# VH-VL binders against q96cp6r367to538, part 16

Target 1, 172 residues: q96cp6r367to538
Amino acid sequence: SGRLLINSVFHVGAERLQQMLFSDSPFLQGFLQQCKFTDVTLSPWSGDSKCHQRRVLTYTIPISNPLGPKSASVVETQTLFRRGPQAGGCVVDSEVLTQGIPYQDYFYTAHRYCILGLARNKARLRVSSEIRYRKQPWSLVKSLIEKNSWSGIEDYFHHLERELAKAEKLSL

## First folded at step 8 (VH-VL)

Design p3 (framework fv_livmoniplimab)
Fold by ESMFold2-Fast, scan of step 8:
Structure p3 (fold): chain C 172 residues (1-172), chain A 123 residues (1-123), chain B 107 residues (1-107)
Amino acid sequence: as target 1 above (172 residues)
Amino acid sequence: QVQLVQPGAEVRKPGASVKVSCKASGYTFTSYYIDWVRQAPGQGLEWMGRINPSGGSTKYAQKFQGRVTMTADTSTSTVYVELSSLRSEDTAVYYCARGEYTYWYGSYTFDYWGQGTLVTVSS
Amino acid sequence: DIQMTQSPSSLSASVGDRVTITCQASQSISSYLAWYQQKPGQAPKILIYAASSLQSGVPSRFSGSGSGTSFTLTISSLEPEDAATYYCQQSYSTPYTFGQGTKVEIK
């Protein structure tokens, strides 16, 4: 099972919040730069309908590891679902595959973003994450994977929540 | 101007609970974390945990798990720390501090601090 | 938990002196280190973040250096107002931990 990382109401509309998080927005560009991500490439959204779209992001992340790699390559696949083109919300499923780290073929991380429109200029963002295993690790290896992965995931989403709250002030 | 205002002192008996307040002003309350750091008389600083006032998400030091609770009231811009099952070694000045990450892998720092609340646990 | 050890525990120096305080981490913390100043009866005040970045409004006589396990806070020319206890803090992982403090007294 997963962990709930964000469950907050923002004074921005659901469409604006979706645009900030899931387009090539100034907000997203600035946030990824703050995270020190490099070599960032965003594919266009594509799919059979405007209510079911998919895109792929690739980027390099820095790793603060005293023993081991100093950076890793990431391939992130995002799938967007919405009830209809004018629906006041959406769900985005993200699967993050990291390469260049120990035990990389054992696991990947998954995130679910839920945006629910509450009013014209008010929406709730809920984000949950989980670590998914392709191979069953020994308990010591699993503990190492989980300690490092959850630390990174929590830092990322806590930083995101704070930056969204700051951006919210500019929308009032 | 940024201010974090705390009460001056609280006195409790062993086994009781104490709830310390921290009222924020001069900035957007939901844009920053609030952390709690305590200092026993003549001793150094000890981090207890943090709260995000926008969502209410918390992270506690394992030492305090099960007896610490942090809450935020956005209508009054006030954060609380409640510590239960008090012992004599909980006697300390309890500070609230505004916390922030500089970037994802960046340093986490405390840029503004409350004046502190002296909690005395005596039998 | 990551343990932070400061040296010296206390020192006495004259106005105009160059003062150096050292902080050692029990494991590598990269550059995730901050320095704070605390005067008697007051809350701590941040001086340095990310090991070497000077906080806005802090006098330029304060500087920080180091990475990994060894860090240094330097006061290039000690002033009377600098009499205080100085703490290092690691932010590499929770729980965030502080050094035991270095008391700086003026002769």
Scores: ipSAE 0.000, ipTM 0.476, lowest interface PAE 16.5, mean pLDDT 85

Design p30 (framework fv_livmoniplimab)
Fold by ESMFold2-Fast, scan of step 8:
Structure p30 (fold): chain C 172 residues (1-172), chain A 123 residues (1-123), chain B 107 residues (1-107)
Amino acid sequence: as target 1 above (172 residues)
Amino acid sequence: QVQLVQPGAEVRKPGASVKVSCKASGYTFTSYYIDWVRQAPGQGLEWMGRINPSGGSTKYAQKFQGRVTMTADTSTSTVYVELSSLRSEDTAVYYCARGEYEYLFGSYTFDYWGQGTLVTVSS
Amino acid sequence: DIQMTQSPSSLSASVGDRVTITCQASQSISSYLAWYQQKPGQAPKILIYAASSLQSGVPSRFSGSGSGTSFTLTISSLEPEDAATYYCQQSYSWPYTFGQGTKVEIK
């Protein structure tokens, strides 16, 4: 059910990579703008411990379906786990709820980001995703959901990996 | 290593505009926000807004909207703040500062500052 | 806008004294608070981030505490070089706002 989308080493330290991906960073804002996401809001991280934090992102995504809706609203909830005293990386779980698409009540998508520090200016990013069902669709509907969802997920993370590689070259 | 360099003092008449530069060096220019903070003589610090040098998007404090414009030139690693319709109460030291997020997803802070440019508005 | 109020506005203390400065936010800002030191004629310098984390290179006599609406900066043993104005800053919500400053003078 799940797929590995990114499993790459970047010449950027783990803390910088975390900042780029999981703060209101210039990298993240530029990337989302490049994806044509609009109405972007990011809540502050909050939680009992800095090793267990939660935030919510909301945004509007374009849909390239000529006969269907042209945009959809997204609510993405991110939960960060950082085990103290192991501060050389983090895990972020993301749940993405999309509204304004066919069969929206049936499913949501989930992503797990793993950042592992390898050296002072070197870290590995691993991203895996899966489609989770709230209601069981018939096989034909499920096939449609899976085809469209994986297309979007793969495009997003391939684009992200490309932009991270580009940013990495400028940081060296 | 990281430096933000601003020019010398500026003097303007009321109603004029002023454009202050901030030249960055020692880091990847497009990887950090640049914020502008001003300080009237003998007074506290006042945040004006920020710019993302990657793409040029800006966020301004409501007090300055309509009078402030922030721009970035990636070819020279320079950020500018332009303030129009100047009044005597705009007399202040204008600082550029590099915006940085705490890595445990906490606060947004200013880790490096320019030396400041004194802008005097007088008749 | 979130209002930041510091207390006291100024203080005079002797070398070796313990100094405390407080900062009150008009609404909860969690731990989204930083402290800055500004000496006359200079730009501000960051001391504390995330309410209680010491910035690298800052002497250990400086410490921060608090969360929500009430925060404290402490200098455990005042040194002559600590004569400056100290500012708190919230980054929970824009516009980012600073306290009015606390001037620390050495007797």
Scores: ipSAE 0.066, ipTM 0.693, lowest interface PAE 6.8, mean pLDDT 88

Design p31 (framework fv_livmoniplimab)
Fold by ESMFold2-Fast, scan of step 8:
Structure p31 (fold): chain C 172 residues (1-172), chain A 123 residues (1-123), chain B 107 residues (1-107)
Amino acid sequence: as target 1 above (172 residues)
Amino acid sequence: QVQLVQPGAEVRKPGASVKVSCKASGYTFTSYYIDWVRQAPGQGLEWMGRIYPSGGSTKYAQKFQGRVTMTADTSTSTVYVELSSLRSEDTAVYYCARGEYEYLWGSSTFDYWGQGTLVTVSS
Amino acid sequence: DIQMTQSPSSLSASVGDRVTITCQASQSISSYLAWYQQKPGQAPKILIYAASSLQSGVPSRFSGSGSGTSFTLTISSLEPEDAATYYCQQSYSTPYTFGQGTKVEIK
């Protein structure tokens, strides 16, 4: 099941917040660098309309695994939805597939970002996440997957929230 | 050349708070987590939580939630842990340690440690 | 929380002996395990990370092995400076947890 990870108002307009999070922005570049992601590639957004776009991110994350590679590869697919070209906000669905971690064939993670414009320089960001299973694990294995995945997901989004708050302060 | 420097000792009364510093040098301060681990006299090691200095993102062990606050000052490359509502059971050496974080899994190992600050809580 | 149990709690051995310390996790932690050495009055020092990777600058007489729930730290030929307490730590998930420690004394 899912969890709400960010539900905060930032003194940044919806379009600027979208640009910070979902373009090859200085903010995103810096944030991924802080997370120690390497070999980062971002495909261009593409799609049938401005209201339905898709892109793929690939990157390498460091891992502690002497039985295998010292790193894991990630493929993250993002789909952006808008309610019309002038909508004050968007929804981005992200699916994150990781290889090189324990129980990788059992699951993947999904995130939904919702940006809602509240005023010219004010927007709400809501982020919720789910662990989705391809294969049903034993209850003990499921407990371990969920504990570790939620730990990582919560750390990632709390770090993101604090970096956004920092960037917000600089924009004011 | 990586160093984490802490004060030697602090003494507090029960019910007070204590704020312990950890000054980092010899590496890019904003690129590594700093974790806090304490050790009561004659006891083992207990993880308290961590902070990522560039954004101030924190994670605390459930046992300390509500009593602990971790902060970072990037201008001085210093991390702080503040523990409130002190009890005699909080008497321990408090270590800061540099953590290497792994995305999604939240795994961390501690490759460099401060020398520790002995916090004594006595009535 | 993942519980880490070490055995033995203490041991005495002679210089030149092979010493083995065991660590058990209450749940599978893959290879996310580190070993630390702590001498009296000092901070812990990392010896092994990722179950079997030797930290730079650590003598080659130290080695680690294991995966899942069972791990070992081996000192192939004990030296006088190896008298210390050794701790395992699971790095798999927060809260990170340590074993209770194994005190190694020289005869």
Scores: ipSAE 0.000, ipTM 0.474, lowest interface PAE 14.8, mean pLDDT 84

Design p32 (framework fv_livmoniplimab)
Fold by ESMFold2-Fast, scan of step 8:
Structure p32 (fold): chain C 172 residues (1-172), chain A 123 residues (1-123), chain B 107 residues (1-107)
Amino acid sequence: as target 1 above (172 residues)
Amino acid sequence: QVQLVQPGAEVRKPGASVKVSCKASGYTFTSYYIDWVRQAPGQGLEWMGRINPYGGSTKYAQKFQGRVTMTADTSTSTVYVELSSLRSEDTAVYYCARGEYEYLWGSSTFDYWGQGTLVTVSS
Amino acid sequence: DIQMTQSPSSLSASVGDRVTITCQASQSISSYLAWYQQKPGQAPKILIYAASSLQSGVPSRFSGSGSGTSFTLTISSLEPEDAATYYCQQSYSTPYTFGQGTKVEIK
């Protein structure tokens, strides 16, 4: 019941695309720096199965709002699922908890990334997102949460898609 | 209006096969998975497998592997589940349900259900 | 297989009560969990998907919460028509599995 934010083919193999997005890669480090994220920490992936892994990211994000806080802290938990240890594609579920924003205890955001290999140097990335509620907000409060959250989510993934397209050209 | 229509009941002897139908209407048939879930009398729900009507790909629960077959007929918007080598333990209500279509491995949250077909296996 | 464990197995409550049902997964399923309501003689009906998203047309007194391995279905103010068996289901990976069910009775 979320929104589809990315549904694009990149001239990068599934394994490389997965490494770019979900390892401590130069691409990821550069992208987060462009987003002006600070205090970034990434835990290593861990889990009982190589096909089901979990990691935690923590970071501080800037907030572009003339009224209110200018930054917030984030804890993002990512769960990675692969069909097998040698599978070229994967699914990553991301749950994002933000502190230092209005109504922070009412909601969190969730993202699903789907990578599907199409050829040796070609993969599809699909990203969908949704807002999940832990407390029942009033309609006015819900409208504010929805407006601010979707603005941030859309900006983030549009920026990501643009940077992936740039990285694709640079790898020529 | 989304509808999944099943027959009410089927009776078979042990060792026989049964084929249960599920006719879909009110949506684009090839855009959603159809999953089969059964429920023995007084028991909980048990997933049997799913079919993608677009292309006919199937995924079965391991305990039914080798004796379950799911098929789809796009011309009639009908899905079938066939279970062979029936035992008394197979007595259950068999439901078809519409699952959300997702291309990588498919998720199944079941937003619409058929009325169920009671399959009785008795001598 | 991912095992889903529900508690309690049954409960009896009065109209207007707040009812809580818990579901535990044997491994992390992120938020890929749905809740269903089944009344005697009827097919199950979906209430909640993606752990916390209310299905269109379902009364707002139903809510879901949780992620990872621990999930909760809450009925904020029980109505007579809520007498039913409730099931959780992990939608994370095949084979999809259900909890054993929680029977809710009105006293």
Scores: ipSAE 0.000, ipTM 0.444, lowest interface PAE 16.0, mean pLDDT 85

Design p4 (framework fv_livmoniplimab)
Fold by ESMFold2-Fast, scan of step 8:
Structure p4 (fold): chain C 172 residues (1-172), chain A 123 residues (1-123), chain B 107 residues (1-107)
Amino acid sequence: as target 1 above (172 residues)
Amino acid sequence: QVQLVQPGAEVRKPGASVKVSCKASGYTFTSYYIDWVRQAPGQGLEWMGRINPSGGSTKYAQKFQGRVTMTADTSTSTVYVELSSLRSEDTAVYYCARGEYDYWYGSYTFDYWGQGTLVTVSS
Amino acid sequence: DIQMTQSPSSLSASVGDRVTITCQASQSISSYLAWYQQKPGQAPKILIYAASSLQSGVPSRFSGSGSGTSFTLTISSLEPEDAATYYCQQSYSYPYTFGQGTKVEIK
């Protein structure tokens, strides 16, 4: 029941695309700075297998809110899965908990990134997202949560896709 | 197991600077924030700011902006807070504390604390 | 800054008593509140996070409740080792702020 945000082929290999998105890469640093994320902290990847790793990101995001808080704090947990040690791709599940927004105790957002290697210097990135509820809100509250959350999610991933396309051109 | 070790005391003259250390052990140093909280004698707790040992990003309370600097040395698992232009009102116990967000609620808490360093500012 | 006001500033109670400490935030902080215990000469120790969640290893006689602007820490049956100063702390907004503390003394 997720919404598809990115489903595109890039002329970068699967391992390089993974490094760009899921390491402390210059690409990720620049992208988060463009998004105006501050106080960015990336924990190291950890786990008992290279095919199953976890890390935590924390950061502050700006909020366009005339009469309320101008920023919110985010904790994002990412879990990386590979089909095997030699797999030419990976899946990353991201859970995003935001503090400082209305109805924050009711929901969080989740993203799934799928990287599939197509050739040595060519990979597909698929990203889908969903809103997950810890408490069931009223229909009006649910509409507010979904309107604001989807707007933010779509902006974020459209921006990411655009920046990946720019980086791809520099790699060619 | 988890320990944050600080020196016991520091004495400085008004106008000087003090740099207090906090050495972490028993966990992955770069996976947690370190926050600094001070307490003047007989008074309550005051949050000064936070450092991310992974990358060194900081967030300071506005009251200390311009006078405080927090740094981290990953090779020694040590965090520092430096406070400049010291006044008698800066006399306090300075605690380092390990900070983390709760994943389900997003609340931020200090689960382990150093023993504190008593900084005395006297002429 | 969000101001955290605790009451009472101090109290004296007997072993076995039920003790209640309150904390008021100057604006709504949802459930982004923690409670700490500080014994004389020691660093603070966390008791409660997210307003009502008991930290692992903390005795069950401690409990927290509340949301929005009004919060309560309860000690159901006071023990001698509970003589300490208790602080609430909000993590809703920077700078993080503490209440002024409530000193609990044993009669």
Scores: ipSAE 0.000, ipTM 0.479, lowest interface PAE 15.7, mean pLDDT 86

Design p5 (framework fv_livmoniplimab)
Fold by ESMFold2-Fast, scan of step 8:
Structure p5 (fold): chain C 172 residues (1-172), chain A 123 residues (1-123), chain B 107 residues (1-107)
Amino acid sequence: as target 1 above (172 residues)
Amino acid sequence: QVQLVQPGAEVRKPGASVKVSCKASGYTFTSYYIDWVRQAPGQGLEWMGRINPSGGSTKYAQKFQGRVTMTADTSTSTVYVELSSLRSEDTAVYYCARGEYEYFYGSYTFDYWGQGTLVTVSS
Amino acid sequence: DIQMTQSPSSLSASVGDRVTITCQASQSISDYLAWYQQKPGQAPKILIYAASSLQSGVPSRFSGSGSGTSFTLTISSLEPEDAATYYCQQSYSTPYTFGQGTKVEIK
């Protein structure tokens, strides 16, 4: 099932917000460090047009589990869509594959970011997420996947929204 | 200009499998999703799933999970949908459609469609 | 799954009439709604996206409105070429789902 996680207006222009979130920006680097992500690598954006591009992020996330792995590896693929190079916003699809966790072969998570320009220095960010299944899990396994995945997703985007609010004040 | 080309018809017996093709041209094949939507005679539209031709990742509607497989061949810019264990209820026109996220709003829409392949399942 | 219900199921109207078609979602889908037109023997064609945005190349007599659970497609002045079945589609959550369709006939 899908969920809407962010639907907020920031006093930051659409292009600046896009650069903060989807380039190798000081904001993104600082945010990932706050999340305690390590071994972070970002590929450059690549594609045959500025309206349709793809990049891959890899990183290691910490796990607070006394009876299991202490960390997991993540491969995140982002696809960027925009109507034209000078358009005031974009859509980014993110597919997140986590390795080193129980039932990793059954699912992955997907996020859609939508940036809409409202004025020169004002934009709306909308983020929705869903859990996607490669295999049909048993009901107990599905419940476990859903509980753990949504907890992590909600924490991540609540933290992101808070950090964006701080950054918009600094940008003024 | 964008074009999606499908064969006209396929006939299968119950229990068999069918594989329908969709050949894309006029755009960068790996930059868009291809979705499959079917329509039984006199009925409405039913989404089956989608494939990302870049890397081949798929998402299927639960109703078809276990019976459907979508694949892409980037060398020929062709997407396939294969449906197994066919029943008479699978008789339908099968459309491929180009999936795109609308800029500004983030809506997922089907901006170009193939002409459809009529799959008939009969004994 | 999100269920989409259209009304009416069919209508007959004259050229020049204002035609209104309604679509109801079983849960809130914000503005993640599109409208498609399908003529007999043809594939569907997109008319409206994001509930109210007109697709490029589509005549301005078509318009969409609504948000949340209630949506409307309006044809301000019906033309002969508008005889078709119209479908709403939600893209809020997979599986993407369509309404059952509204058949528009010219009398």
Scores: ipSAE 0.005, ipTM 0.519, lowest interface PAE 12.9, mean pLDDT 87

